# Designs tried in a protein design chat: VH-VL binders against 2-C-methyl-D-erythritol 4-phosphate cytidylyltransferase (ispD). Part 37

Target 1, 229 residues: 2-C-methyl-D-erythritol 4-phosphate cytidylyltransferase (ispD), of Wigglesworthia glossinidia brevipalpis (q8d223)
Amino acid sequence: MINHPEIIVIFPAAGIGKRMGYKYPKQYIKIKNKTILEHSISLFIDKIYVKKILIAINKKDYWFNKLSILKNKKINIVIGGKSRTESVISALKFVSKVDWVLVHDAVRPCLHKNDLNKLLKVINISPFGAILAAPIYDTVKKSYGNFISHTIKRNKLWRALTPQLFNLKILINCLKIITSKGEIITDESSALEKCGYKLNLVHGRSDNIKITYPEDLNFANFFINNIKE
Short names: E, the ipSAE of ESMFold2; O, the ipSAE of OpenDDE; V2, 0.75 times the mean of E and O plus 0.25 times the DockQ between their complexes.

## First folded at step 15 (VH-VL; framework fv_daclizumab)

Design k3 (from z3 with light chain H90R; at its last look DockQ between E and O 0.69; V2 from the best seeds 0.00; counts 0 for: pae E 3.2 > 2)
Fold by ESMFold2, look of step 15:
Structure k3 (fold): chain C 229 residues (1-229), chain A 121 residues (1-121), chain B 106 residues (1-106)
Amino acid sequence: as target 1 above (229 residues)
Amino acid sequence: QVQLVQSGAEVKKPGSSVKVSCKASGGTFSDYAMHWVRQAPGQGLEWIGYIIPLFGIAEYNQKFKDKATITADESTNTAYMELSSLRSEDTAVYYCARQGYTGSEYLFDYWGQGTLVTVSS
Amino acid sequence: DIQMTQSPSTLSASVGDRVTITCSASSSISDMHWYQQKPGKAPKLLIYAASSLESGVPARFSGSGSGTEFTLTISSLQPDDFATYYCQQRNSYPYTFGQGTKVEVK
């Protein structure tokens, strides 16, 4: 009998756009001879407490079966949906026999082990979960058309990062509620917030970037060299 | 390069306790399992249990559940095993071993040098 | 508990000999490993998953078997190979070792 936590990790990776000017989904762009997707997965593979890794891919994905890292027996695929939420829900159908789930962006290849460990320690103190986050340093403006409406007070504001840690049953229930109301979310933590759950905020590194624009590739290439303990 | 360095040999009286340390360097500590294995003089190997330092939760071979207490201190990268109510049959070399992961297999890839615990009247 | 039984317990051999050590499990297992141990030293992983050679282990070592019967073979014994060998199952808790096979000079 095992008493320590066991965890399943979900990667929503069903995106079909070609943002960044490339001919294929950005998670398959290579940095240092590995795809962004493979870099984003790599920290989780060798953890004995990670039971399974579920990757939600597009039904017309041409690139997935060519990845060498996916020969690892922990890697399992599911067919994702038209939205991030649908992809996470699809993956959750295959999650069993764990109390905790991590959801991590397929295009955050620069996660440090210390941040992951800090996030996972929340299991000892919360029944609900937590997210990694970093402070906002720049002045934040709200717009009205092409004009500045006003400055938003940035103290106590944080950039939401991933991975995000959730109690499995609570996440499933909150996503069902959000779906029934037709609400659009950009991360899974907002579903728990809307259901009234208080999630812990875990201070993560600012270099845990999401690759969104072409210039991010150069930053990611630099930051990947700094993934060390 | 991972290295596991254990505390020195101990000579103990029956009924006392001993705490063996295993300090990890050159690699990861908190998120890998640290196992303890013993070997009585001239005998084979017995698995005692392990801890994942990140969670602070140990798992035990039932044979040793009431004998051994496995803990970890993340601030010093050190795992500990305490043996209570020592008897002469507890005389053994005690090893720590890290359970790593290669491909799809978990391996005891690094071992400490061993700590001899001698229990004599 | 899964009992691991090795045969023989002691084996006398000469340099150049082909050496075979067997390990029998009390129930079917798939997660079985071999270790080499020299006097006063910690065990060293030799073969994992019954047949996969650990990095840096000479090619003269090989493992085979499945289910309840497994073998370790040294194709041509070298002076460095005189040691005690242990099988281990990690299929179920508690993890258990065979009692050991000492390979000694004939």
Scores: ipSAE 0.448, ipTM 0.782, lowest interface PAE 3.2, mean pLDDT 89
Fold by OpenDDE, look of step 15:
Structure k3 (fold): chain C 229 residues (1-229), chain A 121 residues (1-121), chain B 106 residues (1-106)
Amino acid sequence: as target 1 above (229 residues)
Amino acid sequence: QVQLVQSGAEVKKPGSSVKVSCKASGGTFSDYAMHWVRQAPGQGLEWIGYIIPLFGIAEYNQKFKDKATITADESTNTAYMELSSLRSEDTAVYYCARQGYTGSEYLFDYWGQGTLVTVSS
Amino acid sequence: DIQMTQSPSTLSASVGDRVTITCSASSSISDMHWYQQKPGKAPKLLIYAASSLESGVPARFSGSGSGTEFTLTISSLQPDDFATYYCQQRNSYPYTFGQGTKVEVK
């Protein structure tokens, strides 16, 4: 007797984050009293339509077990793979009885609820899914070596963000096809694109940043403390 | 703090309709489900149905499927329940209740103050 | 539908008494909740998940049970505890309540 959409959220979190220079993965850096990962999870965990959260961690991850968020019944840990895609695929093996899945970066803690709501409303208009995306404001340059090759026209260019929303069956099938061909994808939406599916673009805020470099922590701290609702 | 405020008491004639409102404040609206519960005078509690405002999808107790229509307006954080073809048996206090998540289970964590609907000729 | 049956429907007791209310479900459930309701007020959550006390609820309240049989216990009844109590299952839709147990002064 459930007629509303149920969503499973997947966090590929098996990366080490070598670019941060920490002795532990960047998703476990703390902002305030919570790790980045906990901040990211908190974006979804209380939502009535979120049925389960799957976190794909590295088999050598000994930090996650220390998190208080693990006590939440929606939280499930799975062992990820060597790549983001493998981690997502690993997580998908534990998904059942839902039509929709969100894939969200573990180190993207600054998502706004309005953006998430806009993304999820795509369920009403698309059988395939959508991604949050932000327009590119800066002039885009193509380089060769240390030199500028040319300027890329940025009209209609978007930066892909997360979360990304997918029909579960379509995502599973498409990833199977794409991986069987040995193709490498940057995100799951790229896989669906290669499979010929039309995904919607939903405008997302620019402060939905992905923590990649140490300087990003300054922004994340600022947004979480002063901007994030 | 989250608060649910319902519309005032209603007195209606048989055969008429009534629409009760429930406005949420102090928290999010679209992240949760809003439920409606009925209590006839001197009687127990009956679950009517609920709505997920984000998706605009409502589900009902079979008993009330032809009686109640539940809607929501995200822009005003307000849920509505309309009762049609009112009869004396529909006389009751109607409550809205938010269903939230505590980390282990979904709970009706906040309730409206109730709305008395009296149906009399 | 899961039917919830409370026993007794009415209970007369004195301050200091140990009070036990039973709720039987027509089928096995995992999510049993207890409410307290006073006249003219909305139900107040007392216990969720059969045995977890809601924040702010006095420790004299406790819940137990599993499967189809559940109990609410007040170890020492206080004046503020005279009210009607309801069990509720949220295991499956439609949500259903017991018929209520009125705890009144002896």
Scores: ipSAE 0.846, ipTM 0.921, lowest interface PAE 0.6, mean pLDDT 94
ESMFold2 (binder alone), look of step 15: mean pLDDT 90; pTM 0.921

Design k4 (from z3 with light chain S92R; at its last look DockQ between E and O 0.62; V2 from the best seeds 0.00; counts 0 for: pae E 2.2 > 2)
Fold by ESMFold2, look of step 15:
Structure k4 (fold): chain C 229 residues (1-229), chain A 121 residues (1-121), chain B 106 residues (1-106)
Amino acid sequence: as target 1 above (229 residues)
Amino acid sequence: QVQLVQSGAEVKKPGSSVKVSCKASGGTFSDYAMHWVRQAPGQGLEWIGYIIPLFGIAEYNQKFKDKATITADESTNTAYMELSSLRSEDTAVYYCARQGYTGSEYLFDYWGQGTLVTVSS
Amino acid sequence: DIQMTQSPSTLSASVGDRVTITCSASSSISDMHWYQQKPGKAPKLLIYAASSLESGVPARFSGSGSGTEFTLTISSLQPDDFATYYCQQHNRYPYTFGQGTKVEVK
């Protein structure tokens, strides 16, 4: 019998990445001779407590099978859905014999080991889970068309990051409830919030960026040098 | 770059206990399994168990679960193994070894220098 | 428990000899490794996944086999190769080693 936590990691990676302007999905852009996807996975691959890594890809994904990381026994693919939520649900069908799941963006290649470790320690103190998050530093404005409507108070506001850590059974149940109501969510933590579960907020580094726009590639290239090995 | 440095040799009387340390440097400590392996004089290698310091939970070979207690201190990057109710049969070199992952396989990639524990009256 | 049985227990050889060591598992395994241990030293990883050389291991070492039968070969024995060799499985608790094969001077 294994008594320590065992974890399955889910990467929703079925998106097209329209904001980048590339001919192929942004997770396959290379930085330092590895794809963004490979950088995002690399921190999890060699951990004994990571039982399996599930990557939800687009049904028209012709690039994943060419990656050498596919040879790794922990890597498993599933076909994702139309939305992030559907992709995570598809991956959850293949999750068993663990109590905890991590969900991590396929395009966050700059995660530090210390942040992951801080997040995972929440297993010892929470039955529900946690997210990495970073404070908002800039003034936040709400728009009205092309005009400023007003300034939003930013104290106690945080940018949600990934990985996000969830109790498996709770995540499955909350996603079922949210989808049955037809609600749109942008991250998995909001499903648990809407079901009344209290998630821990774990202070993560601001350089754990999500590659969204072309200029983010330069930042990611710089930040990847700061990842402790 | 990764180094595992163990505490020095011990001479103990039967019925006593001993705590062997294994300090890690040159790599991360908390997220890798640290194993303990023993080798009695002139004998082969025998796996005792491991700990993942991040979780503070140890796993044991059933043979040793009443003999050994494996712990870790993240603040000092040090794993420990305590052996209780020592008998002469517990005389051995005790190694710590880090569990690595290469080519989709788990293995012991870094070893401490070993700690000789001698149990005699 | 998965028993790992090595053959022979002791092997006398001269420099330049081809040396072959066999390891049998009581059940089919995939996580099989070979370690070299010199007197007074900790074991050192030699071959992983039955046939892959660890970094810095001379090309005269090779491993083969799958399932329950595995072989370590030294194509031309060198003075540095006189040591004890262990096979080891990582498939099921408890993790187990073969009893060892001592390669000694003839």
Scores: ipSAE 0.611, ipTM 0.844, lowest interface PAE 2.2, mean pLDDT 90
Fold by OpenDDE, look of step 15:
Structure k4 (fold): chain C 229 residues (1-229), chain A 121 residues (1-121), chain B 106 residues (1-106)
Amino acid sequence: as target 1 above (229 residues)
Amino acid sequence: QVQLVQSGAEVKKPGSSVKVSCKASGGTFSDYAMHWVRQAPGQGLEWIGYIIPLFGIAEYNQKFKDKATITADESTNTAYMELSSLRSEDTAVYYCARQGYTGSEYLFDYWGQGTLVTVSS
Amino acid sequence: DIQMTQSPSTLSASVGDRVTITCSASSSISDMHWYQQKPGKAPKLLIYAASSLESGVPARFSGSGSGTEFTLTISSLQPDDFATYYCQQHNRYPYTFGQGTKVEVK
């Protein structure tokens, strides 16, 4: 009998990362002798409240099985889909009986523990979930072609980060509905939003970067080596 | 590296209450569960309950559900156990123990030094 | 609840002896650990997951077993080994300990 929250963590990791220019997916680039993916997984793997970690990988991923982290009993591999959302949906088919799920980018290794803790505490105040988000500091421009169309007011604008916390049943149900409608979403929170659920915004640190471009590796290396707890 | 330091020995009268503390250092307090274990004089070990500080949720052995209250303060990395309506039978050494993970199973990886609570008239 | 029963409760042995302690669980378990406790000290982890030796523990200690029957063995008892030993299941709440086995000097 378990009374405390149990959480499953899902890593959609089926993307190729074409923008990085590597011969292998960017999640397998090494920083301090560990892959980015391993760094990301390590953020969660030892937490008492994490019951299982599901990693949705590409069916042609020949790199994951070489990782030592696979020996951890919490780690489970599933085959992802053609999109991030499909990968998450694929992973959800293997979830156990838990109330909560975290979805975290495989290439976001710089998550600070305090941010994670703040996010998870939302469990006490919301039955739906929350996302980490960072405020927009730069002036936001809308473009047409190579030209500026106009400036968008940045007040109350946030960049969605991960991890994102969801009630498991709600997430499953909502994704089913949204997918059946043929709607395209950028993240799972968008799906819940479309379903009418009110998610909390939790302030996250700006150094919780998503490695997307080669230059991001410089930041990731710096943060992991010098800042990350 | 990780150390659990408990409060000092207590001598209490029957009917009174006592609150024992367990301060963690050298690790991440909120990432783990803190458990309490009792050992009466000359007796074995009994699991009392635990708390996950991050959520403030505690669970108890049914035997101790009306006896022990477990709390935690994340700001000080300290777990507490309060024992109420003390009786002579509550005389024991009380241990805090952290629940760690090896990659395959959970176990108590670090223990406090123990706190003797003596209940006598 | 899972009851853990150790045998024997007390064991008298001499230095150099092979010592075996058994622990029986009322239900099948997968996560069973062994602790050593000396007077006035907290329990010390010896064996985890039935057979894995904790770091720093002498190789003379070993554990075996599965399901409901487990054993702790000291191949050659040393003076430092006189203590009380406990088995403990970590499968489900409430966590439970064996009643202990006191290994004393013969």
Scores: ipSAE 0.855, ipTM 0.925, lowest interface PAE 0.6, mean pLDDT 94
ESMFold2 (binder alone), look of step 15: mean pLDDT 91; pTM 0.928

Design k5 (from z3 with heavy chain Y106W; at its last look DockQ between E and O 0.65; V2 from the best seeds 0.00; counts 0 for: pae E 3.9 > 2)
Fold by OpenDDE, look of step 15:
Structure k5 (fold): chain C 229 residues (1-229), chain A 121 residues (1-121), chain B 106 residues (1-106)
Amino acid sequence: as target 1 above (229 residues)
Amino acid sequence: QVQLVQSGAEVKKPGSSVKVSCKASGGTFSDYAMHWVRQAPGQGLEWIGYIIPLFGIAEYNQKFKDKATITADESTNTAYMELSSLRSEDTAVYYCARQGYTGSEWLFDYWGQGTLVTVSS
Amino acid sequence: DIQMTQSPSTLSASVGDRVTITCSASSSISDMHWYQQKPGKAPKLLIYAASSLESGVPARFSGSGSGTEFTLTISSLQPDDFATYYCQQHNSYPYTFGQGTKVEVK
């Protein structure tokens, strides 16, 4: 009797975050007494339309089981792969009986609710899905070595963000096809693109940052403490 | 923290319609289902239906499918329930209730104060 | 639909009494809650998930049960406890309530 969309959220979280210089994965760095991962999960955990959250972790991840959020019945742990894509594929094996899936970076805790809402509303207009994206404001340069090769026109260029919304069946099928061909993708939307599906582009806020470098923690701390609701 | 405030009591004639409002404050609105529950005088509680404002999707108890229409306005964080073709039997207190999650189960965590709708000739 | 049947419909008791209210579901359920309602007020959550005490609710209230049989117990009835109590299943749509149990002064 459920007529509203049910969504499963997937967090590929099997990466070790080499660029951060920590002894443990960056998703377990704490901001305001919660790990980055917990902040990210909290964006979705209480939503009526979220049926399940799948977190794909490294088989050698000994940090997740210490998190209190694990007690939440929506939270399910799966073993990820050697790549982000493999982790998503691993998680998808545990997804069933839903039409839609969100894939969100574990280290993207600053997602604004309005952006998420805009993204999800695409369900009403697209059978395929959508991604959050932000426009590029800076001049884009192509390099060779340590030198500038040329300037790339930035009009109609966007930075792909997460979460990304997909029809479940389409995502599964596309990933199978693309991976079987040995193609490497940067995100799941790229797989759908390669399969010929037209995904919507939804404007996202620039403060939806992905924590990649140590300096990003400063921004994340600021946003979580002063901006994030 | 979260508060649901409903519109005031209504007195209506048979055959008329009434629209009750429920305004949420102190929390998010769009991502939580808002439910409506009826209680006739001296009677128990009856679930009418709910809406998920984000998607604008409402579902109903079959008993009320031809009686109640549930809508929502995200811009004002307000859910509505319209009752049509009112009869004396529709006289009741109507409650809005938010469906919240405890980490293990769903429940009605916040309730409006109720709106009395009286139908009399 | 899952029907919820409470027993008794009315219960007369005195302050200090142990009060037990039962709720039977027509089908096995996993999510059952108990509400207290006083005249002119909205229902108030007492027990959730059959046995979990809501924050702020006195410890004299307890819930037990599983499957199709559930029980609300007030170990020692207090003046503030005279009210109508409802069980409610949150297992499946349509959500349904018991018919209520009115606890009144003997």
Scores: ipSAE 0.889, ipTM 0.935, lowest interface PAE 0.5, mean pLDDT 94
Fold by ESMFold2, look of step 15:
Structure k5 (fold): chain C 229 residues (1-229), chain A 121 residues (1-121), chain B 106 residues (1-106)
Amino acid sequence: as target 1 above (229 residues)
Amino acid sequence: QVQLVQSGAEVKKPGSSVKVSCKASGGTFSDYAMHWVRQAPGQGLEWIGYIIPLFGIAEYNQKFKDKATITADESTNTAYMELSSLRSEDTAVYYCARQGYTGSEWLFDYWGQGTLVTVSS
Amino acid sequence: DIQMTQSPSTLSASVGDRVTITCSASSSISDMHWYQQKPGKAPKLLIYAASSLESGVPARFSGSGSGTEFTLTISSLQPDDFATYYCQQHNSYPYTFGQGTKVEVK
């Protein structure tokens, strides 16, 4: 019997990436001869406590099967859905025999090892889970059309990052409840919040960026160098 | 490059205990398994157990579950193995070894220099 | 427990000889490795996954086999190769080693 935690990692990767201006999904753009997706996965591959990695891809994905990472025994493909939430739900159908899951964005290639370790330590203190997050430094405005409605006070505000760590059974149940109500969510942690669970905030690095716009590629190229040092 | 540096040789009397250290440098400590392996004089290698420092949880070869206690200190990147109720047959060189991963295979890629523990009256 | 048995226990050889060491597992395994140990030193990984050379290992070393039978071959023995060789399985706990094969000067 193994006594340490075993974890399954889910990558929702079914998006099309319109804002990058490329004609193919942005997770397949290469930085330093590896795709953004491969950079995002690489930190999890060599961890003995990671039992399986589930990657939810678009049903019309023509690029994943060309990646050498498919030869890794931990990597499993599932067909995702039209939304991030549907993709995570699809992957969760193949998750069993673990108490904990991580959900990580396919386009966050700059995660530091120490942030992941800080997040995983929450297993020792919480039955529910946690997210990586960074404080908001810029003034936050609410809009009304093309006009400023008002300023939102930014103290105690955090931008949500990934990975996000969840108790498996709780995540499954909360996602079922949220989808049955037809509610729209942007990340998995909000499903647990709406079900009344208290998740920990784990202070992560601001350079754990989500690649969204073309200029983010330059930042990611710089930041990836720093995590390898 | 990963380096594992172990504490110095120990001479102990039967019935006493000893704590061997293994300090890691040149790589991450918390998220890799650190194993302990022993080699009695003129004998082969025998696996004792491991710890994942991140979780602070050790796993043991059943043969050693009442003999060895494996711990880790993340603040100093040091793994420890304590041997209790020492007997003459516990005389051996004790190695730490890091568990590595080469795509699909687990292996011991880095070893400490070994610590000789001699149990003698 | 998976028992690992090496043959021979001791092997006398001369520089230039072809040396073959065998390792037999008590049940089928896939995670098999070979280590070299010189006197007074820690074991050093030579071959992983039965047949893949670790970086910096000379091409005269090779490994083969699957299932329960594995071999380590030194195609032309060099003075640096006089050492003890161990096979190891990582297939299941407890991890086990062969008893060793000492390659010594004839």
Scores: ipSAE 0.371, ipTM 0.754, lowest interface PAE 3.9, mean pLDDT 89
ESMFold2 (binder alone), look of step 15: mean pLDDT 90; pTM 0.911

